# Designs tried in a protein design chat: VH-VL binders against q8ka87r5to149. Part 5

Target 1, 145 residues: q8ka87r5to149
Amino acid sequence: PNKFTVKAQEALQAASMLASSKQNQQIEPEHLLSVMLGDHDNIACQIARKLETPVDTLLSVVDREIDRIPKVTGASATGQYISSDLGKVFDTALKEAEQLKDEYISSEHLFIAMSEAGVKVSKLLKDAGIDRNAILKVLTSFRGS

## First folded at step 13 (VH-VL)

Design w5
Fold by OpenDDE, look of step 13:
Formats: C-alpha cells, structure tokens, sequence
Structure w5 (fold): chain C 145 residues (1-145), chain A 120 residues (1-120), chain B 111 residues (1-111)
C-alpha cells in the first residue's frame, strides 16, 4: 500500500511537531514512538497498556533518546527530513501491511514495524516485552471482544 | 502510476521572478518529497530544494537560500517553486521530482521539465 | 567542485563491464543512502539505483550498486549501445545545511 490511515498520518505530523519543538531536523522513530505512546487514543498506547508495559517508564527512556538527537538552530532549523531509521520503520510497516493484506499502513503496522525494524526503538520495545507476536495477540483480543 | 506535470516554459527578464508549478497526478504516496532540480545547458543536475508536503516544511540548497521559495498546496496536489532576482545564469531546465519517504530513496518520478530562459 | 566526485568519463565495448565510482564524505555517502541516475540526451534523469543497491521496477539486473564507507559504485554488465549516457550519483548531505547533492557526472561511451 502507498497510503497511510488518517490516524497514522496524524501521528507522523505529531512526530514532526515534536521534532520541531526539540530543534531536530531529522524525524526519528523515537519521535513517532513518543507521540504514539503518549496518546491514549492511539492503538500503540492501548496495546502497550494491555501488555501491562510501564508506558510512562518507556516514554521516559524514549524521551531521553530524543534529547540525544542533534539539534539545529537558525536558518538551518528549517526543513525536516525523514531519518534512515524512520525509513526502515516505514519499509517494515509497508511489508507488515502487505502481509496482513491491508490496503493502508496503520498505526498498528507502524508499531509492529518499530518493534521489528532492527533500529534503536526496536531494542527498547523488545526490552519492554513488545514484539510482533505480542502486539498481534493483543490486537486479536481487541477485535474478538 | 504517478506523473508529475509541470507548468509551461518561461521567458523572463533579469531581476524578475519565476514561479513554476508541479502537479502530481495519479495515486501518490502519502509520505514523499518533491524536489526541484535544475540543469543548465551542458551541466549536471543541481538540487535546489524540496518539500515534504505532509510535514509542510521545505529544505533549500545553501546556494539558493533566500532566493528560492518552495510551497505545497495539498488540496491541489501541487508544489511550487519560486525563484527571484533572476539572472542569466538561471537559464536552465527545471525539473520537479518525487522521492519516497522524503529524500531517502532517490527521485523515482520526474516531470518533463520547465525551460526557464533569462535574457535582457 | 561537486560534493560527490565521479570520474568524468568511462568507456568500454559492448558486452563488457564498467564501473563508475562516487566518492564523498562521512556527512553524505557515509551516512545516507546513495542513488544513481541515468540521463539520456534530451531526457530527464532516470533512477537506476536507490538505497545503495536496490533496483527500481523496470531496471535490468545488469545495473548494480554498492556502497562502502564514503564511496559508492555503479556497475554495468553486458554493456549495450543504449547504455551510452551520463550517470550521476546522489545522496543526502548534512555537512552544512541538510540537502541533496549530485555527483559531477560520468559520461559513458560505448565503443
């Protein structure tokens, strides 16, 4: 699929805004994960809570990682771009959507992708007990209820 | 398949401004960048700047900083490039090109180009 | 003058293999994906390689890309007359202000 769900797009835009507020020119998976987990209405946050993940602790770790991202000031502060790590997440999300035969890339796919893409946030999520199987199990429970 | 349709050829006087449009047609990605790349006769391509519409912010090459403005109209699916204070050296073919995931994976779709001629 | 350095020209006979190098720095090739473009006379550039070594749909496997350190290489096997063109490498650069940069180009002549 070439399209993102509205909620996924909103998460990306929120990630961009967070990056901007942190004076980061590159948008990283950490930004996206932070906004998703910080939003109670986001499926990623709901999944994490269902898994009994200490979301606040995880968010703190993610935010510390964000603070380590290079900052830009002045004229160079304009113009954001997608980091290579975030690109890997998008590629993985796309594959995930295809495997699930979904027409859109959703927040679920992005969350799964972040856990499986082999980037920094993947390790963070893994350490928190979040992986593709755990996510899918929770999703199944949501849909079955 | 996505196509990029650019506006028509321009003939401008030195000191004037030119605004070129690039309209995306077809089923495009939600996350992409549109870059403007010009090429003077006998020269290689030169990146001027780009924009990721979903984020709304543009990037500019240092050479053109302050003289080029790139904007996006999401409703119209169109990206614009305005170059001011034109000089003869700005005579070139101006391409818009799409890149997946911002600027990561290269420009896979190109417009046919817009010829801009600057002469007194 | 170009941020990315390419040989100005290469040549080979049909059926032969050619390689085109692209040299950069840690702020561009060393840190970002490299793309390669083919430009035939009178046409817009065409993407040949993306993400260092991936071929877009429609690009034959005669074209290959690789990256090591701060350098990239385009390989063309089974050279055909139709391959005569200018070839450019490109990548993102964050040395000063973030932006895309092209190599100076390589003219490939099929003998």
Amino acid sequence: as target 1 above (145 residues)
Amino acid sequence: EVQLVESGAEVKKPGSSVKVSCKASGDNFDVYAISWVRQAPGQGPEWMGGIIPIFGSANYAQKFQGRVTITADDFAGTVYMELSSLRSEDTAMYYCARDRWGYLYGMDVWGKGTTVTVSS
Amino acid sequence: QSVLTQPPSVSAAPGQKVTISCSGSSSNIGSHYVSWYQQLPGTAPKLLIYGNSNRPSGIPDRFSGSKSGTSATLGITGLQTGDEANYYCGTWDTSLSAGYVFGGGTKLTVL
Scores: ipSAE 0.901, ipTM 0.947, lowest interface PAE 0.6, mean pLDDT 95
Fold by ESMFold2, fold request of step 17:
Structure w5 (fold): chain C 145 residues (1-145), chain A 120 residues (1-120), chain B 111 residues (1-111)
Amino acid sequence: as target 1 above (145 residues)
Amino acid sequence: EVQLVESGAEVKKPGSSVKVSCKASGDNFDVYAISWVRQAPGQGPEWMGGIIPIFGSANYAQKFQGRVTITADDFAGTVYMELSSLRSEDTAMYYCARDRWGYLYGMDVWGKGTTVTVSS
Amino acid sequence: QSVLTQPPSVSAAPGQKVTISCSGSSSNIGSHYVSWYQQLPGTAPKLLIYGNSNRPSGIPDRFSGSKSGTSATLGITGLQTGDEANYYCGTWDTSLSAGYVFGGGTKLTVL
């Protein structure tokens, strides 16, 4: 797959807006995770709540990490780019969509990828009990109910 | 299977502006950058700037800051580059190029290029 | 004037090996992935290496890339006359305004 679902695109755009509001030119997995967990209707938030993860605590940790991302001001602050870590998340999400034989890269693939790509948020998610197997089990229960 | 096509060759006078379009066709990723790269005769490629259409943000090379404007019409699959205050030194081949994941992995799809000639 | 420095030319005989270096700084090669491009006469550049060391589909394994610190290297083994071209490194640079930079280029001659 090479296309994102509408919900995944909206999350990516929200991550870009969050990065801009924090004066970050680089868009990081932390930005994406924050906007996904902070949206009650996002599947990532629903999965984390089903797993009984303390979502507000996890969000606080992620938002502190965002505050550590370099800020750029002045004329050089107008453009943005994808960080290498977010690129790893995208590559992992693409592989997950292929393995699951899905036509589009979805919010669920992005969430799995954030836990599995070996980036900083991966440790945060795994320490909170969120990994590929836990996510897939919850997704199966959603589709089978 | 993405193809990029620049608009046709142009001849311009010094002090004027040029606007070149780049139309993407085929199976493209939703998260990508389009870069503009020029190459004067006998010289290497020179990155002018780029845009990530899904985010609407543009980046410009310092040398061209203030002279170049890059915009996207995502519905038309078209990116535009406008270069102002043209000089004879701006005579070059102009390429658009796609970078997957927003400048991360380098330009893997290139247009065939279009010439802009600045002469009296 | 190039932010990324390459030797202006290299040459070797068919069947031999050559390497092409690219020197940068912490704001570019030191922090971002490096790409390599081949440009044959009269054509657009073609991506040979991305992500420091990965080959796009269709690029033979006799082309290789590596990165160490603030420098990168393109390796070409089993040289063929069709490899005569200009070769450019490229990377993202965040020293002033975030932007992409190319090296000055290396002309490879296969004698």
Scores: ipSAE 0.794, ipTM 0.901, lowest interface PAE 1.0, mean pLDDT 91
Fold by OpenDDE, look of step 14:
Structure w5 (fold): chain C 145 residues (1-145), chain A 120 residues (1-120), chain B 111 residues (1-111)
Amino acid sequence: as target 1 above (145 residues)
Amino acid sequence: EVQLVESGAEVKKPGSSVKVSCKASGDNFDVYAISWVRQAPGQGPEWMGGIIPIFGSANYAQKFQGRVTITADDFAGTVYMELSSLRSEDTAMYYCARDRWGYLYGMDVWGKGTTVTVSS
Amino acid sequence: QSVLTQPPSVSAAPGQKVTISCSGSSSNIGSHYVSWYQQLPGTAPKLLIYGNSNRPSGIPDRFSGSKSGTSATLGITGLQTGDEANYYCGTWDTSLSAGYVFGGGTKLTVL
């Protein structure tokens, strides 16, 4: 699949806005994770809560990482770009969507990808007990309800 | 297959402006960058700037800051590049090119190019 | 004066191996993925390598890419006459204003 779901697109746009507000030119997985976990309507937030993850604590950790991202000012502050780490997340998300036989890349795939892509947020999620298997288990329970 | 279709050749006077369009057709990634790359005769490619439509933000090469404007029309699936204060040195082939995840993995799809000639 | 430095030309006989180097800095090659492009006369550049060492569909395995530190290398084995072209490296650069940069190009001549 080459397309993102509307929800996934909205999350990415929200991540961009967050990055902008933090004067970050590069959009990182941390931005995406923050907006996803901060949105109660986002499947990632719902999964995390179902896993009994202390979401507020995790968000605090993620936000601290965001604060470490370089800030730009002046003429150099124009234009945002996708970080290498976020690119890895996208690649992983694409693979996950294909593996799950999904036509679109969704927030579910992005969340799985963030836990499995081997980037900084991957470790944060794993430390919080969030991995691909845990996520899939919860998703299965959602479908059964 | 994704294709990029650029607007036709342009002949301009010094001091004028040119606006080139690049329309994407076919199945495309939602998250991509469209870059504008020009190439003067006998020279190598030169990146001018780009835009990631989903974010709506454009990046510009320092050389062209203040003289180039890149915009996207999502409804038309078209990206535009406007270059002002044209000079003879701007005579070149102007390409639009797509990159998969922003600017990370190189430009895998190219337009055929638009010739812009600046002469008095 | 290109941000990325390439040798202006390389040459070899058919069947031979050639390498093209691309030298940058920590703000570009050292921190970002390198891509390689082939440009045949009268055509637009064509992506040969992305992500330092990946080949797009349709690119034969005779072409390879590698990256170490602030330098990248394009390798071409089993050189063919059709490989005669200009080759450019490219990558993202964040030294000043974030932007894409190309190397100066390398003319490959097949003897």
Scores: ipSAE 0.882, ipTM 0.943, lowest interface PAE 0.6, mean pLDDT 94
Fold by ESMFold2, fold request of step 17:
Structure w5 (fold): chain C 145 residues (1-145), chain A 120 residues (1-120), chain B 111 residues (1-111)
Amino acid sequence: as target 1 above (145 residues)
Amino acid sequence: EVQLVESGAEVKKPGSSVKVSCKASGDNFDVYAISWVRQAPGQGPEWMGGIIPIFGSANYAQKFQGRVTITADDFAGTVYMELSSLRSEDTAMYYCARDRWGYLYGMDVWGKGTTVTVSS
Amino acid sequence: QSVLTQPPSVSAAPGQKVTISCSGSSSNIGSHYVSWYQQLPGTAPKLLIYGNSNRPSGIPDRFSGSKSGTSATLGITGLQTGDEANYYCGTWDTSLSAGYVFGGGTKLTVL
C-alpha cells in the first residue's frame, strides 16, 4: 500500500503543526508519537491505556525530547522536511501493512512501526512495555479473535 | 506507476513571470515531495525548491528566495512553480520531480521537462 | 558552485570498474541520505542509488553506493558503452536553510 487512512493523514498533519509550533523544520517520530498519544480517539492512545502504560508520563518524556530538537527561525525557516528516522518509521509501517494484508497504512501500523523501527522512540516504547507483540495482542482482543 | 505532466514550453520577455504546473497522475504515495529542478544549457541540475503537499509548506534554495513561489492545489492535484523577474540567465529546461517520503530518498520520478526561454 | 565536490571526469575500458566520489560536509552528506543520478544526453536525470546504498527497481547490481563520514562513493563494475553519461550525487543540506543540493557532476567515458 502507498495510501494512508484519513486518520493517519490527520495525525501526520498534526505532527507537522506541532513541529512548526516548536520551530522545528524537521518532522521527527517524536512529533508523531506525541500527537497520537495526546489524542484520546487515536488507536495508539487506546492501546497504550489498555496496556496500562502511564500515558501522561510517556508524553512528558516525549515532549522533553521534542524540546531538544533544533529550533530554526528567520525568513527561510517556514518549510518542513521528514527526518531520516521518520522515514524509517514510514518504511516499517508499510511493511506492517503488507504483512497484515491491509489496504491502507493506518495509525496502528504507524504505532507498531514506531516501536520497531529502531529509532529513539522505539526504545522509549519498549521500555514502557509497548512492542509489536504487545500491540498486536491488544488489537486482536479488540477484534475478539 | 506515477507520471508527472508539466505544462507546455514558454517564451517570455525579461522582467516578466512564468508559472509552470506539474500534475502527478497514476499510483502515487500520499506523503511525497514535488521538487523543481532546472538545467541551463551545458550545466548540471539545480534544485530550486519543493513542497510536501500534505503539509502545504515549501522549501526554497537560498539562490531563489524571493523570486520563486511553489504552491499545491489540492483540488487540481497539481503543484505550481512561479519564477518572477525573469532574465536571460533563466533560460533553461525546468523539471518537476517526485521524492518519496518528502525529500528523503531522492527524486525517483521526473517529468520530461519544459523549456522556458527568456528573450528580448 | 556546488557544495558537493565530484571529480570532473573519469574513464575506463569496457568490463572494468570505476568509482566516483562525492565530498560534502556534516550539514549534508554527514547528516542525510545520499542519492546518485545518471543523466544520458538529452534526457532527464535518472535515480541510480538512494538511501546511500539502495538500488531502485530496474537498476542492475553492478551499480553500488556507499557513504563514510562526509563522503559518498558510486561504484560501477562491468562497464558498458551505454554507461557513458554524467553522474551526479545529491543530498539534503541543512546549513543555512533546508534544501536539496546536487554535486557538480562527473562525466564517465568508456573507452
Scores: ipSAE 0.788, ipTM 0.900, lowest interface PAE 1.0, mean pLDDT 91
Fold by ESMFold2, look of step 16:
Structure w5 (fold): chain C 145 residues (1-145), chain A 120 residues (1-120), chain B 111 residues (1-111)
Amino acid sequence: as target 1 above (145 residues)
Amino acid sequence: EVQLVESGAEVKKPGSSVKVSCKASGDNFDVYAISWVRQAPGQGPEWMGGIIPIFGSANYAQKFQGRVTITADDFAGTVYMELSSLRSEDTAMYYCARDRWGYLYGMDVWGKGTTVTVSS
Amino acid sequence: QSVLTQPPSVSAAPGQKVTISCSGSSSNIGSHYVSWYQQLPGTAPKLLIYGNSNRPSGIPDRFSGSKSGTSATLGITGLQTGDEANYYCGTWDTSLSAGYVFGGGTKLTVL
């Protein structure tokens, strides 16, 4: 696959908007995780609820990390770019989609990738009991229910 | 396999503007960047700016801020670069180039380039 | 003049090794991945190295890249006359506004 699902594209655009609102030109995995957990209809929030994770606590930790990201202001400051850590998340999500022979990179692949890419949010998720195996187990139960 | 094609060569007078298109064909990732790079005769490449179409934002080199506008039509797979207030030193070969994950991994696909000549 | 400094030229005999340096700062090489490009006469630049040290498909292992602190190095072994070209480093720079920058270039001559 080389395309994101519509839902995944919406999450990426929301992450870009969040970064902009925080005056961050660099888009980080923290931005993506925040918008996914903060949307009760997002699969990431649904999975965390099924795992009985305290989502509001996890979200508050992620949001504090976002506040530490450098801010850029000024009349000529424009545009955004992708951090190396977000690039690692994208590479990992692509590998997950390929393993599953999926036509598109989905929100589920992005959520798994955030837990597995070895970036800062990966530790936050794993400390909260969210890893690849836990996510996949919940996804199986969603199809069965 | 991704290919990039710039619009055709142009001859312009000083003080006018030029708008060059870059059509991408083949499969791109949705978070790719398209950069515009120019190269004046006898000189090295010079990055002018770029855009990540899914985010709708453009970045500009400081030298060109205020003279260059980069936009994207993501349905058509086309990126545009408009350079205003042309001078003779803007005579150059203009390339579009693709970067896989935004600007992260460098420009791995290049167009053949198009010439813009500014002559009075 | 670029914020990335390269030697203007290097040369070596066929079969030998050459290195090309690229010196920058904490706002560019120190914080972002480095890429290297080869430009043969009359052609567009071609990506040789990305992510500091990775080769795109089709680039032979006699091309190598590395980064230490605010400096990067391109290595070329087993030189061939077809390697005569200009070589540029490139990276993202955030010293004032975010943007991409190329080094000034290095002309490689193979005698």
Scores: ipSAE 0.762, ipTM 0.891, lowest interface PAE 1.2, mean pLDDT 91

## First folded at step 14 (VH-VL)

Design x5
Fold by OpenDDE, look of step 15:
Structure x5 (fold): chain C 145 residues (1-145), chain A 120 residues (1-120), chain B 111 residues (1-111)
Amino acid sequence: as target 1 above (145 residues)
Amino acid sequence: EVQLVESGAEVKKPGSSVKVSCKASGDNFDVYAISWVRQAPGQGPEWMGGIIPIFGSANYAQKFQGRVTITADDFAGTVYMELSSLRSEDTAMYYCARERWGYLYGMDVWGKGTTVTVSS
Amino acid sequence: QSVLTQPPSVSAAPGQKVTISCSGSSSNIGSHYVSWYQQLPGTAPKLLIYGNSNRPSGIPDRFSGSKSGTSATLGITGLQTGDEANYYCGTWDTSLSAGYVFGGGTKLTVL
């Protein structure tokens, strides 16, 4: 698959807006993770809660990492690009969608991908007890099979 | 197969503006950048700027800051590049090109190019 | 003049191997993925290598890319007459305003 679900697209757009508000030109996995976990309607947030992850605590850690991202000022504050780290997450998400035989890349795949491919976010998720197997287990329960 | 179709050749006077369009067709990634790259006769390609439609965010080369505007119409699946205050040095072939994951993985699809000629 | 430096020209006989270098800095090649493009006369550039060393579908394995530090290299083995073209490296640059930059290009002549 090479298409994203509407929910995934919305998450990406929200990540972009967050990055913009932080004066970041590069969009990082941290931005994406922050907006996904901060959205109760996002499957990533629901999975984390199902795993009894202290989401607010995790969000605080993620936000601190975002604050470390270089900032730009002036007219150059606009014009964003995808970081290499986020690109890796996208590649991994694509693979995950294929493995799960899904037609579209969803927030689920992005969340799994961040747990595996994100240099920094994968560690954060791992420290919070979130890995691919844990995510898949919860997803199985959500899907009813 | 993904194709990029650009608008036709342009002949402009110095000081005027030109607006070139680039329409994408076929199966495409949702997260990509459309870049505008020009090439003057006998010279190498020069990146002018780009836009990631899903973000609505455009980047511009410093050389063209304030003189180039790149916009996207998602409904029409079209990206536009407008260059103002044209001068003879702007005479070139103007390409639009697609790149996966923004600007990370190379421009893998190119339009055929639009010739822009600036002369008195 | 170009942010990325390439040799102006290289040449070799059919069947031989050639390498094209691309030198940059920490703000571009040192921190971002390098792509390579082939441009035949009268045509748009064609992507040969992305992500430093990956080949797009349809690109034969006789084309290879590598990156070390602030330099990148394109390798072409089994040189064919059809490989005669201009070759450009390209990458993202964050030295000033973030943007894409191309090398000055290398003309490959097949003897």
Scores: ipSAE 0.820, ipTM 0.930, lowest interface PAE 0.7, mean pLDDT 94
Fold by ESMFold2, look of step 15:
Structure x5 (fold): chain C 145 residues (1-145), chain A 120 residues (1-120), chain B 111 residues (1-111)
Amino acid sequence: as target 1 above (145 residues)
Amino acid sequence: EVQLVESGAEVKKPGSSVKVSCKASGDNFDVYAISWVRQAPGQGPEWMGGIIPIFGSANYAQKFQGRVTITADDFAGTVYMELSSLRSEDTAMYYCARERWGYLYGMDVWGKGTTVTVSS
Amino acid sequence: QSVLTQPPSVSAAPGQKVTISCSGSSSNIGSHYVSWYQQLPGTAPKLLIYGNSNRPSGIPDRFSGSKSGTSATLGITGLQTGDEANYYCGTWDTSLSAGYVFGGGTKLTVL
């Protein structure tokens, strides 16, 4: 798949806006995870709540990590780029979409990828009991199992 | 598979501006960068700037800050680069190029390039 | 000139091996993925290596890339006359305004 679902695109745009509000030029997996978990209607938040994860606590940890990301001010503050870690998340999400034979890269694939890509948020998610198998188990019930 | 086509060659006078378009056609990723790269005769490529259309803001090389504007029109599938205050040193081949996941994985699709000539 | 330094030329006979170096800094090669491009005369550049060491589909495995610290290396084995081209490294740079940079280029002659 080459395309993201509308919901996934909205999450990416929200991550970009969060990074901009924090004066970050690089967009990190932390930004994406924060906006996905902070949106009650996002599938990532719903999965985390089904797994009984303390979502507010996880969000506070992620938001502290965002505060450590370098800031850029002045005339160049509006330019942005995707970090190498977020690129790893995208590669992993693409592989998940292919393995599941899904036509689009979705919010679910992004959430799985954040747990599995071996980036900083991957450890945070796994320590909170969120990994590929846990996510897929919950998703099976959402897809009508 | 995506293909990139720049607008046609242009001859310009010093002090004027040029606006070059890059139209993407075919199957492309939603998350990508379009970069503008120029190459003067006998010289290597020089990155001028780029844009990640899903985010809408552009990055510019320091050398071109204040002279280059890059914009995207999602409906037309087109990215524009405008270079102002032209001088003879701006005579070059201008390419657009696509890079997967923004600026991470190298420019894997290139246009054929378009010539901008600046002369009196 | 460029913040990425390459030797201006390299040459070897068909069947031989060459390496092309690219020296940068912590703000570019040290922090970001490196790509390599081949430019045949009269053509646009072509991606040979991305992500430091990965080959796009269709690039023969006699092309290889590596990165150590603030330096990157393109390796070419089994040289063919069709490999005669200019070669450029490229990477993201965050030392000034964030932006992409190319090396100055290396002309490979196969003789």
Scores: ipSAE 0.783, ipTM 0.893, lowest interface PAE 1.1, mean pLDDT 91

